VHH binders against q8rxe9. Designs and how they scored, part 24

Target 1, 356 residues: q8rxe9
Amino acid sequence: SVATDDTSPSVKKRVVSGVQPTGSVHLGNYLGAIKNWVALQDTYETLFIIVDHHAITLPYDTRQLGKATTDTAALYLACGIDVSKASVFVQSHVPAHVELMWLLCSSTPIGWLQKMIQFKEKSRKEGVENASVGLFTYPDLMTADILLYQSDFVPVGEDQKQHIELAREIAQRVNHLYGGKKWKKLGGRGGSLFKIPEPLIPQAGARVMSLTDGLSKMSKSAPSDQSRINLLDSKDLIVDKIKRCKTDSFAGLEFDNAERPECNNLLSIYQIVSGKKKEEVMEECKDMSWGTFKPLLADALIEHLSPIQARYQEIIAEPEYLDKILSEGADRAEELGAVTMRNMYQAMGYYQRRRY
Below, E stands for the ipSAE of ESMFold2; O stands for the ipSAE of OpenDDE; V2 stands for 0.75 times the mean of E and O plus 0.25 times the DockQ between their complexes.

## First folded at step 7 (VHH; framework vhh_enristomig)

Design y1 (at its last look DockQ between E and O 0.18; V2 from the best seeds 0.00; counts 0 for: pae O 8.5 > 2, unsure alone 63.5 < 65, placed apart)
Fold by OpenDDE, look of step 7:
Structure y1 (fold): chain B 356 residues (1-356), chain A 123 residues (1-123)
Amino acid sequence: as target 1 above (356 residues)
Amino acid sequence: EVQLLESGGGEVQPGGSLRLSCAASGFTFSDYAISWYRQAPGKQREWVSTISDSGSTNYAESVKGRFTISRDNAKNTLYLQMSSLRAEDTAVYYCAKGSDEYASGWYSEFDYWGQGTLVTVKP
């Protein structure tokens, strides 16, 4: 009985993630999320989307959207997203996102969207008359983003949990309404039209705190740039920000002291960017003054961020390269999405265009 | 469950003052930046002010010098002190919670919004 080693290359599960084009990434974003995405590339088939259709649902600067989009893409690549392993593309470059959204909208009861916390709160006060339809249907667009590519997993935070649940419900409903025997009768393969996506909760990346408040997370929405290290900060700016960061008056340095949140934060950052073990950092820094430690931290940050900055500059200096990468990513996305769309149009009974 | 509840809206005369409040629950209030937005009838929503988790403040040019944003972390409450009110300040005012950007993918700048409170400046 020859054990046929069915070495069939285990088809990697597919992961889809996306961010709005903000154009800036700070240390908290990088250490908390992007590094994890890089790691996912080896385990999963990964698609990373710049979701610019989502960006227009809130007030934005039309003059900056394009640049923000390219900057976001460049930063992803600079941070280690590998185009040989992952597809990177812009949402608006793939029309199927909106097409699928329309189809999903037809199958989404309005009551489901009304339950979304974001809309519910907005609709009460703005008067239903002033809220944009885009804002209301935002979750359907997100659902389309996910389901278009038959995603197995979606990295999400707690803030997106409700939307993932909605996506799952919509997928189930569409499968029920149009899939199975109904689809087979129309000449389709039958079965499920969509995979039901599962949330992928990344291991709690290092929570990086504000440089001005060790009890608050580092945030882009913070008005003061001094509260955060941006990935593209100059060496001098990094040194200055670290020099001016909030510290305490206690002697020595220590981890996990609730009375010393800034100390804990800065040591944690040092640990991560230096690649040292916690015990090593403790031994090294336990007797240091802030005057000694801050320069050390700044140097470590500079060393860690320098390759990212260099790569970013290279990418930005060659617009054609980035355009090619985004185009190829979009092509791949279109190819994958085309299958989903074909199935959906067939299952929903559309007259199909004959190409002569 | 995250909740934001605005209050303090009403009718006021031009040149008058009003204080809005936003009561927050369901999350660690002190860890997030909180913002005020407003939407006038027939207009798009516009940013008014943000206060960071560290207490840093920023204002739209249209309200700078007239409005003051503040927060009380012990009470989980955001405030907007409005002074020298104008007719153009008439709007529904919303508070918005900052999201954990880029922490887990699929991020928006704001993840929760309040229901809003109406401010009417009428002579």
Scores: ipSAE 0.024, ipTM 0.213, lowest interface PAE 8.5, mean pLDDT 89
Fold by ESMFold2, look of step 7:
Structure y1 (fold): chain B 356 residues (1-356), chain A 123 residues (1-123)
Amino acid sequence: as target 1 above (356 residues)
Amino acid sequence: EVQLLESGGGEVQPGGSLRLSCAASGFTFSDYAISWYRQAPGKQREWVSTISDSGSTNYAESVKGRFTISRDNAKNTLYLQMSSLRAEDTAVYYCAKGSDEYASGWYSEFDYWGQGTLVTVKP
């Protein structure tokens, strides 16, 4: 009964976003992407799906997946998800994702999957002969995540547009194969089974560089923890990392000098976490030594991150509260998905289970 | 797909020189910063040098003045010219490219690494 014909301005468009259960977040992740993703909840009905099924398509640590899943949920909540505006849930708690993925596979030509850039890249690292069927069919699972909820928009970066294009093609193919008059003759409403989702590129976030190399992006996979500020670093660790970070011997501080990439990076971080304009930061800091500036930056970072850390610790300390949030998110998702699944099974001619 | 293939490693006497190469493919090489890392047995992998898309260079203090990073965008190749080599430079050397985007939803941020090339500086 979920239709694509509701164009009322009072009904918010729906955004669905996948979230890998990594269990950790650094300052670059947060300022460069996550902050803006969470902000989508202010404009859209937003579902954040922690995609644990996607995580098993490559080698992983079975002892850590559950903890990484709950840590990730807690981190995103601490980054500002408001449960009155958005739902957060674990993908595996809603079986319809994999049920729909299987049905979509029946309509997905093998050649469409073989062209996917992410499969080619990830299968090279595992060895082609050892690549899993899950890795090969991963795009159908992502398509299911999107289509199950009749999503209007999917927040992706430029490098993931291919996956949204595939989801759109699969939706169009399924609508053609099973929708319209064929669906009406089976007792359905007719018309499209699925909305055709659109990519949404969130406002570009800050570009935050490594503390040990101002020419490299801050990265969670960089070998040295000194290269990054993690959202959960203690106050003492933040101070120590800033004290030890790479700097230079130039006098004063300035933006946009190609010979001073660390200076540009550290001033940019200060600007962002302090909330000041670039011109204000320039005037404030231009005559400072590194010895004066580093404590200022560390204090600004601590002030910015402390509320996030406090919220995270509150959530982790109350596992029943977190479980309730995730359970309520899964219940909402199950309700939305049940309509889609009923329509899909009907349109494909399945004998559906009768309920009391 | 992104590929990084190192070559040029070998054995060398203290004070000697070697030139490492990294052949890159599967991305627009000229648009990205590329780095060298190294890892001695039993030690943590450590950053050595980076060259930006505009040709700006950056070095770890331990190699400054002895190593020179460069790139040839026409050949999609990164180089590391090593001179005045010391025993502590003995390591497997890796070429690395960072991820294109931060935390991109269904996909994790990850670095791309080559297979590495062994440099041995004899005692």
Scores: ipSAE 0.581, ipTM 0.863, lowest interface PAE 1.7, mean pLDDT 87
ESMFold2 (binder alone), look of step 7: mean pLDDT 78; pTM 0.793

Design y2 (at its last look DockQ between E and O 0.13; V2 from the best seeds 0.00; counts 0 for: pae O 7.0 > 2, grease 25.7 > 24.2, placed apart)
Fold by OpenDDE, look of step 7:
Structure y2 (fold): chain B 356 residues (1-356), chain A 123 residues (1-123)
Amino acid sequence: as target 1 above (356 residues)
Amino acid sequence: EVQLLESGGGEVQPGGSLRLSCAASGFTFSDYAISWYRQAPGKQREWVSTISDSGSTNYAESVKGRFTISRDNAKNTLYLQMSSLRAEDTAVYYCAKGSKSYASGWYSEFDYWGQGTLVTVKP
């Protein structure tokens, strides 16, 4: 009995993720997400999206959106995303995202969206009447982003876990409503229309906090630029931001002290950008003053970000190159999404267009 | 509880000037950057300007050179001096505080918003 070593190249599982083009990518996005994406490229089929449809659900500068989009794409590449391994594309360049969203909206009970934390809080703060339908339905858009490509995994922060759970529930519901025998009766293959995606949650060490509040995550939505390091910040600006960052009055430096969240955050950042072990950082920094440590951290950040900045400059200097990359990425995305859309339209009983 | 209250809105002629105020309470005002946004009828809400806790300012391209954001930390008040007003500046103007709890690469959230003050630029 010759054990046929069915070395069939194990089809890589698919990972989809993205960021909004709402400004500069900050250190939290990079260390918490993008840096990890680079490692995922070797293990998974990876799609990295600039999700510009999401950006318009909140206040933004219309004149900056285009540049923010291209900057974000350039930064993906500058951070180590490899177009030979991954597809990079802009959400709005693939119409199927919105098409699928519409289909999913028809199967999403309003009560599910009403329970979303972001909507609840926004509604509370701004009033329900001021909340846009886009803000209310953007979780369905996110669901479409994920399910369109039959994603196996979605790298997300802990704060996005609720959205992934929603996506899973919607996928299950659609599979139940339209999949299986019902789909087969309509001429389809039957079975599941969607894979049920699983979250990939980054390790706790990748959580970067605000420079002005160690208990708050670094956020691009925060109005204060002082609260974050942007990847494209100048050396002088990095030095200044670190110099002015919030610190405590305790002697020495230490990890994992709940009373010293800023200290923990800054040490963690130093650890990550220096590539040192936690124990090494503790030994090195335990007796340092803030006056000594802050310059050290700034230098380490500058050293880490300089290659990224250099690569970014190279990429933006060649607009045609970036356009080509985004176009090719969109083509790949459209190809993948077309299968999903065809199945969905069939399963939902749409009259299909005949091309003559 | 965090509260933001805008005032100073009204009707003004094209080319005119108006000064908006935002009174803040319920948080350490001086520790946070504060922003102005606006929403015109039938349009999306858009960012106008931000002033950092250190006093650094940033502006949307549409208002750059015409609007000036400032703050008085002693009064917990944000200001927007608007000059050379245009019809397209007609909107409800909102002040906003940044979020402490929301941070994601994929999804963004805003923290606290005022109720807004209406600015109408009419000939």
Scores: ipSAE 0.028, ipTM 0.214, lowest interface PAE 7.0, mean pLDDT 89
Fold by ESMFold2, look of step 7:
Structure y2 (fold): chain B 356 residues (1-356), chain A 123 residues (1-123)
Amino acid sequence: as target 1 above (356 residues)
Amino acid sequence: EVQLLESGGGEVQPGGSLRLSCAASGFTFSDYAISWYRQAPGKQREWVSTISDSGSTNYAESVKGRFTISRDNAKNTLYLQMSSLRAEDTAVYYCAKGSKSYASGWYSEFDYWGQGTLVTVKP
C-alpha cells in the first residue's frame, strides 16, 4: 500500500503533554496518572515535552538540571513511551517555544496572569516584587507549548483542568486579534491561527495513598521519603519502607473499611501490582496478620517494578541512544512548530527573512 | 489562589490545652483532605493528623487520644484541638493541602503549606 495522508475520521488527533524534569517518579505518580497518559499514545499522535524552561521558575540546583532532564526522559521511556508511536523531546531544544511565548505575552492581559494559583501563592509569601517574572509568565510558556503544535488535547487531572483554561482564552484572543480577513490580506490563509485545545481527563488511575497516612495521596512533596515507594527504589529499600509503613492493630485484612485507611490502601496496592482480582485478594489475605502480609506485599512490589527498573537501566546505560531519541523528537517538533511560527509572524505583520 | 493561615499557637504549661486554627481560601475546601504537620527544633517536619473530605480522621501514634482534628466546611477552617500537652509537642505547626491529582504535566505536584504557628510547651 502507498503511504499517503489520510483525512478520514480515523486520522489521529494530537495530544501534547508536559513532563517536569524532576528525575524521580513514585508509585502514585505512575499508577495514578503517568501510566494512563503514556497509554494515550495508542490512540493519539502524542508529544511528551520535558519542560526544563518551566523548571527554572522556582529554586533549583543548576548542577543537577541536565541530569534530572535525562533521568526523567529515561524514566518515562521505561514507563512505556514507545518511540515508534510518540515523540519525546526537551523543551529547550526547540527554540520556537520561547519565541512563541514572547509573541503571546504581547496579547495576554496582565490581570489574567495575576489570578494563577502558583503565582499568587509565591507572591503572597514574598510580595509581588520578589516573585520572578518567569513564575508570573509561566502560563504563557505553557500556552506556547500547547499551541505551537496545534494540539487538540492536553491531559490534566480533573481538579486541574483550570490550568488549561487560560491557554484557551489566550488562543481565542490571538485568533481574534490577528486571524481572519486581516491575516488573509497579509497573504495568509485566514481563519484561526490556533486550534483551541481541550482538556483531556484520562480514565481514572489507581488511588495510591501515603505509606504514613492512608488518608493522604502519595506525594513527591511529602517531607519523608518513607511516605512513598519510588519507581527506582532498591529491593532492600522497598522491603524496609513496607516494614515501617503505618498499619493498625485490627485483626485480619479487609477492603473498604473507612476506619482502616492504611489496610485498604495496602491491599489495593497489592491487588494492582499482583494483577489479582479484588475477590481473590480478599480470600488470600483476610486472615493474615500484618507480619504475614507485609513480606507478601513487598515481594509483589519488587516483582512489578523490576521490569520498569530493568528498562530504565538499559536506557541510562546507552546515553548515545537516549541522546538520539531526544534529538529525533526535537527535530520532529521543530518541523511541526515551524509552520505555526511562520503563520504567527505573518499574521502579526513581521518582515520575514529570505534564505539565500 | 490557595491560602492557608495558621493561628492559635503560644506558650502553655505541661498538661495544658491549645486549639490551632487554619483558615483556608482559594480552593473548594470541602473537596480536599487537609493535614497538620509539625517541626520541632533540629528535627525534620513530621505528620500529625489528617481529616479527609468525608470527615474521616487519622493520627500519628504519638498524638492519638490527645489531639483532635476537625473541620468546619462552612467557614473553610481546619482545627487541631490539643490536650494533655507535653514538652515533646513543642514545634512549629503547619497545615497542608495536597493536590487531588498525581501529576498535571506542566504543573508539578504541589502541596501547599501555611506559614506555621509556634507551640511551646514549657519544660
Scores: ipSAE 0.659, ipTM 0.891, lowest interface PAE 1.3, mean pLDDT 87
ESMFold2 (binder alone), look of step 7: mean pLDDT 80; pTM 0.812

Design y3 (at its last look DockQ between E and O 0.02; V2 from the best seeds 0.00; counts 0 for: pae O 10.1 > 2, placed apart)
Fold by ESMFold2, look of step 7:
Structure y3 (fold): chain B 356 residues (1-356), chain A 123 residues (1-123)
Amino acid sequence: as target 1 above (356 residues)
Amino acid sequence: EVQLLESGGGEVQPGGSLRLSCAASGFTFSDYAISWYRQAPGKQREWVSTIYSGGSTYYAESVKGRFTISRDNAKNTLYLQMSSLRAEDTAVYYCAKGSDEYASGWTSEFDYWGQGTLVTVKP
């Protein structure tokens, strides 16, 4: 019961990835997810969506959202998105995302949403009566982000699979309610309105840990900037952060010792940014002190990040170029989404506006 | 420094019970949703249950009626009472602190995790 499922090897499958408009990216984001997601453009039709509508589900700074959006786009382009292979665009530039979200909300049982947002509700000072509808309904917005483009795959980390399963359940429900013979009798193709997306769990990216606690994932929300390397940290700041990062008092360096989570983390970062094999890193580093290793790691980080930083600076120096990239991406996405929206309205029995 | 320390895992016969604990420090425990996740060998990590400071609880369908999540805000401790255990409940169980970043399914909803405690239900 999938009308849009791609069963032909010759047709490129579509991947959709949502990108939060944070305005900054740390090494954990990059090595753990972004690097591999950008690489998907080489095998799939890829859409990278800067999801600015998601950013307003909790209090935010209105003066910064626009800049965070463009800075995020520039960072992703600097990380290697090739606009000839992939589309990059801002979610709010394609109104169909919200339009579809509304239609999906009308078919989403309220109990399905409660499981997805409840743990975040209690981190706020406001009472239940003051919690936003956006906080409650954002899973439908994410579902719209995915289904609008008839996506085959959605890249997710292991802790985010639940949202893809919700998107799958909503798609199945909508296909049942409005698809098939009902849709055919309204003039449609019949069959499924939405392709059922699959989670794409890529070969695990690096699990990069905090520089201040090797048992905690590197996080933007950690109180100290010392806990993370940001993609745009200056050379001097990278050196200082590595000098001050948590280590241990063991002699030598080794992977995979449960008593040495910081050692494992820092060696893993070095392996990845240097491009060396694990065995090569072990042999190179096994007899090093921390005093010998830390400068080596800092230099490898600087060498790896410098081209990304240079490309970023080129992009932000030419705001008209960035605007053109985002506008063209939005135009392509709008064309794709228009087909989906037309079918959805037809299947739901709406009187459709004739413009074309 | 945020820390989460799970304990109480062990071996149990099918149909048996265990109580897991998670000791939390380094943040205002009562302000956050806290969850249990589990990961069986070779499987993806899966959500088990969530509790808020006000006592509202939510459970994965696979554990409803068998597991009870609770918290003691005075002790900064999260609990999972597991009953009627089955072979498929064998996993490492993790507690996780909810993130206060804006809500979006495109990013992880938890920013800190414990080391986990192993639960083994004999075949």
Scores: ipSAE 0.180, ipTM 0.543, lowest interface PAE 3.1, mean pLDDT 84
Fold by OpenDDE, look of step 7:
Order: structure tokens, then sequence, then C-alpha cells
Structure y3 (fold): chain B 356 residues (1-356), chain A 123 residues (1-123)
């Protein structure tokens, strides 16, 4: 009995992730997300999106959005995203994102969206009455981004965990409302319309905090550029930002002290960008002053970011190359999304267009 | 007359288990989907689980892996086995009769509701 080694190539699970083109990609985005994406490319079918529809939900500069989009794409590639392994594309280049969002909105209770922490926070800043419907429905768009491609996993930060949970709930609800025997009766295959996505949360060490507040995540929304290292910052600017970063007055350096969040953050950054083990960093830096450590950190950052910056320059110097990559990525995304949309329209009972 | 009567509610500690029952009468029980809903104080009623006439089951993500819906057609009874109970599971639990064998999570697809049974998860 010849054991037929059913080596059927194990279909790789699918991972989808993305960032908004709101300014420059900062160190937190890179170390907390993009750097990890690179490793995922070998294990998963990966789709990396520049989510420009998300960017317009808050005030933005219309003159800069296009450039920010291409810059973000270039930085994806510069950071090690491999187009031979992954699809890179712009959200607005795939209309199905918004189409699916509309369908999902019909199945999302208002009460679910009202509970979103990010909306509450952002609405508070803008004033509740001035908050846009787009901002309110933001999580449905994100859900569409995920579910359109039948994603198995979504790499997200802790701050996005609630949105992933919402996406899971929406997926489950839609499956229940329109899937199964109901869908089969309409001529579909039946079963689930969506996979229920699982979050991939990076390890705690990958969370990069603000340079001016060790208790706040590094963010593009922070008013001061001094609070973040941007991937395209000059060497001199990196040195200056690190020099001026917030530190404490305690002697020595140590990890995992709640009273020293800045110290923990800076050591963690150093650990990651240097490629050293935590124990090595502890031994090396335990007796250092800030005056000694800050230059060391700056040098390590510069060394780590220099290749990325160089590659970025190469990519932006060839706009046709980037356009081709984005176009091909969008084509792939459209192909994948078309199946999902067909199923959704069928399951929801839409009259389908007949092409003659 | 269609009647649904929930039972089995009570107080339980976190991590504990409860089994709810819904006794149905006044209709052919086996021909209809039946669902569990719950309503926490100050919150809207939310769908928990549905079992179709054919036996297919669906769960809200919040209860998936912890709750099991089942039916005994011979006894005209719906069950909800709850395990690993959490504080957030505290609610009045309702059984609802579907309008047909494929009633989904839409409340409009359910034509009869029970009076509910209170589940309190408290340390």
Amino acid sequence: as target 1 above (356 residues)
Amino acid sequence: EVQLLESGGGEVQPGGSLRLSCAASGFTFSDYAISWYRQAPGKQREWVSTIYSGGSTYYAESVKGRFTISRDNAKNTLYLQMSSLRAEDTAVYYCAKGSDEYASGWTSEFDYWGQGTLVTVKP
C-alpha cells in the first residue's frame, strides 16, 4: 500500500495588513509592524495595503496625500517587503473595499460602532457634532479591508485589537444572516461567506513609545515631530531627536521598570535596531549614563535606517517601477476581492448583472 | 398558543457553568429554528446562538467555544450549555422561535419570545 504522499502544496494562510498614508512612516510603524511583515512573507500569503480611504476620515492636506501614498509604498519596499512574495497596493485602487463596506454597514448595529474607543477619543477632540460619518464608520471600512480577502490573520497593534474584535463579530453575524442554507437556496455554495480573522499581535517589545512620553505610543498624530523618529529622518535629525528625548534622573539603565518608561522604551529600541539579545543590552548598558547611551542609540538607529533610506531613494527615483508594482498589486487584490463580492451579492439576494 | 418558557438561570461564579432550558409548546418544534438572545442591564438585546431545524448551529463570537446550543425535538426543548462564564455574560437570556427553519440573527425573523431567565455571573 504505497502511502501516496499527498504533498498537495499546503495552501498558505493569508495575512492582510496596512498603514495610513498620513505623513511619514515612523519608527513605531516600522518596528511595530512593517519589520514583522517581512518575516511573515515566507510563511503566509501576504497583502500589504496603503489605506488611503482611512486617511481622509481626519483632516489632511489634499496636496500631500498622493505623495504620502507613494512614499508609504516605497517605504514598504525599502523596509524589505518583497513583491515576489507579497502584493502591495493602494486601497482606493480597489473599489471593492468600499462596496463591501456598504454591505457590511447594513449588518452592523450602530451600537457596536458607538463603543469604539478610537471614535470616542477622536470625536472628543473634534467635537461630537463635528465628527464625520466617515470617522464613525471607520471600523466597517477596516472590516471590509480584512474580510474582502478572506484573511486568516491580521497583524495589528494592541490599539487596534478592538477593531479586529469588531471585524470578527461582523463576520460572524454576516455568516449567520446570509450564509449557510440561505445562501445555498440562492444558488450559492453555502457555508461561511467570510473567514473569521485572527489577530497577530506583536510581542510587547515591539511597541515603540513616544520620545517625549514613555507612556504614549509613538504616533503620527502627536503634535511634535520631536516625539517620533521618522524613517526618512536625516542622521543629524536622528541625533538631535535622541539627544533631546525625555529621560529620567535615575542612575544606570534598566528594563521593565514601570517608573522608568522612557528608559524601557529606549533600551527596547536599542535592542531591536542593534539585533542584540535583551541580556546583552542589559549587560552593556546597565551602568551607562544617558550621555553615553543616547549617542550609542543614535548611532545604532542611523546604522539600521541607512539601508532603508538608500533603498527608498532608489525606488522613488524610478516612479514607473513603483507604479507597476502598485498596479500589479491592485490587479491581484481585485481578483481576490471579486470572488468575495460575487458571493456577498449572491447571498444577499442582489440581482446580478448579466454580461452579454 | 405558542409558548416559550426559559429556565435554569441563577447566580454563578466566574468560570462556572450553567445550563439553560427553553420549553416550547403550541407549534411543531422540529420545524423551526430557535435562538438564544440575551440582554444585559442598560444594553440592547443581542443575539447569542441559533440552531436550525436541520441541526446547524451558529454562535456569536463572544460566546463561541464556551456556549453550546442544542435541541431535543422529542421533548420540545432548547438548551444552552454555558461554560467558562464571565461577568460580561450577566444578562437575561431569552429563547425565540424562528418564523421558519432558517431564521437568522435578525430579530424580525422571530415571531415569539420567552419571558427570559436571569443569569448573574458574580464573584
Scores: ipSAE 0.006, ipTM 0.252, lowest interface PAE 10.1, mean pLDDT 90
ESMFold2 (binder alone), look of step 7: mean pLDDT 79; pTM 0.796

Design y4 (at its last look DockQ between E and O 0.06; V2 from the best seeds 0.00; counts 0 for: pae O 9.6 > 2, grease 24.5 > 24.2, placed apart)
Fold by OpenDDE, look of step 7:
Structure y4 (fold): chain B 356 residues (1-356), chain A 123 residues (1-123)
Amino acid sequence: as target 1 above (356 residues)
Amino acid sequence: EVQLLESGGGEVQPGGSLRLSCAASGFTFSDYAISWYRQAPGKQREWVSTIYSGGSTYYAESVKGRFTISRDNAKNTLYLQMSSLRAEDTAVYYCAKGSRSYASGWFSEFDYWGQGTLVTVKP
């Protein structure tokens, strides 16, 4: 029986991604992830999630979570996520995420989670005794986020690669344990319960480094705000941050010199935000001093971010609009997730509620 | 440069109280979450408490009801009021700077640490 590769040319593959509601997005997140998401909207069915259940696995400000959630959503839209092409929604608005997470937990050996680098690191920092079960199991939640929607691809950074691999392993295990003939005997269609997701890792050129350390990725976890450009930074702050960014004492500017990581980073940023070709940037900037280049970079950043900032302000000024978008996104997500959940409950032998 | 300097450590009897301070400089103190950690001899560093820029506070279960974290933004100082101290509270206590606008994250790191102040609870 030839597994009819339902490669019907007409059905777009599905991409799912998400970020925690931090309320701020920095240039690295934007150039390394969100900007790429925008491009994916034309090729894929895209779901972009604000994953607020993940936010509570560590100490957080309860008074800020709501605003951070809406701000993150607004920034998605401001960065070019198109609600006519993509679904944007909040994780907690779709209960199926947690339901599926529970089911997946039953099939996840504890040893798999114990090997996660992030857990180990966080446990080290917070102490094993203080580490929450949520912190330990959040990779299963992430797995649920992915598998609930039968995702084909998941855009992730290198730091999340291990979690995607875990998700793949869990999917395979569940398919093995409950799928196929077993599922068919219970009245299901049989076959795989989950697609095995594949990671979409951004190209190296999209990796934005810290303004204070060219060898470290730009990160919100970095202690200094000076190390990053936030998308909502004022013009003056952008100018100041660029002015103060770490540079070297070498003459001229050049790409791809391992001894000049900051130079490479800043040129790369300039290239991306200006829309110029690498060769054009090389020719333009090769003989520039830092005193000349930094203002140029700052101006280019300001020009690039200004429309995003303006759009963000518009969206935030219309809370009902944002609420509608999120509600519609959640509705779509519920619809998609309902199929997965029905199949899982059936395959796992649950007594299903009959609605009369 | 970011600097954190802990003070107030010392020896105290079980059931006693102690107040720790962390003086911060080199950043806008009010914009960041600040945390206390502790490390006992032979044990891993463990989280104790965090206070966010908005004033929300969180505590490890082991210190809940006994310790109180607070901040004075005008003085750029973090405090930890410790009461009902126990032998198991003996540790070097560290303050740590959080990230700006930190509400949540996949992976939060506290990269700036003080030198620590020793608290010894001995009968």
Scores: ipSAE 0.010, ipTM 0.225, lowest interface PAE 9.6, mean pLDDT 89
Fold by ESMFold2, look of step 7:
Structure y4 (fold): chain B 356 residues (1-356), chain A 123 residues (1-123)
Amino acid sequence: as target 1 above (356 residues)
Amino acid sequence: EVQLLESGGGEVQPGGSLRLSCAASGFTFSDYAISWYRQAPGKQREWVSTIYSGGSTYYAESVKGRFTISRDNAKNTLYLQMSSLRAEDTAVYYCAKGSRSYASGWFSEFDYWGQGTLVTVKP
């Protein structure tokens, strides 16, 4: 039947992560989230979905979407996705995402979507009149990404839980409208068409701060590239950015001094990329000047990022291999989604095509 | 609930000055970089200026030297002092904050925006 039971010995619990096809990743994205997302593959059945349909709800360059999609896939693979444990695929390669989105839209009260668009568009004209249909309905597409695979968990941050709350409410509504006794009469197993997904709020990944302001997180949208280390920055650029990053005039180095946010940030980055314990870092670095520490940090960053960069270059250099990985991921996703879609169409009373 | 409320827009002659304010609520204002954006009629929204939590400021080249961004963390308020205004500065001005979390990838940063305040520079 349709649901994956989280206590079933025949199936592993499933995690789904959406990935914007931006084509680039900075150190903050990686250490604060992606590294932890990739690590989930060791415990869960994991799906990494490059959400190209979502990207068209934002300003974008049609000439770059395809390249950004493949570059993003290559970056996530280079960050450690093991294709024997996880699937990586492009959302648009699995048509069931938009099929399910349409079915969910028919069951989603417009007032629930108006609430979400108000949060995203609160500075604009009041109400729905200025939103594209795609921007207005993106919550149903995100819900489809999650529900199509009977996902148990969705990794989110604390300030992003409300998106999963809407997906949960839509699932509950659909289960009420079409599940239960009605579903059993159509040959369904269990009382529900969809699992109700749970947010997975891991302990916070590293909070990596701007290189120009130790009190602000590192961000893609920051106006200066000096504020961030990108995963694909060259060795020389990493050295230059660390040389120019904001520091202070205190002697020595220490963690957790509220008057020294840059010191705490740079030591924290060093700790993580070097793989050392906090106590080891302090013993090594406590009496260093900035002039001694900055080259040490730059070297540790280069050493940590070099394997990722090398793997990325291998993947990009072999586009047929990347295409095969994405195609195989889409095939696995199609198999999983086909069961869900068949059951959803059946529960909603569609005449289903017979196979002869 | 996150709210960003802009004010201080209006009509001004070329060369004039205005000060915009953005009152913030529903989040820990001091933890975030906050930005000004603007949208001229018929054009896409463009970045104007950003101030980081630590006070560092950045400006688009088109406004550098004419606009000054500032913040008052005690009052949860962002400011944009605009001077030497030109006809090209006519736009709706918005303040915006980014997401604090890295954990969801369905969005390239999940931004919250104010409703905007209109600045009109008369010919």
Scores: ipSAE 0.175, ipTM 0.504, lowest interface PAE 2.6, mean pLDDT 82
ESMFold2 (binder alone), look of step 7: mean pLDDT 80; pTM 0.811

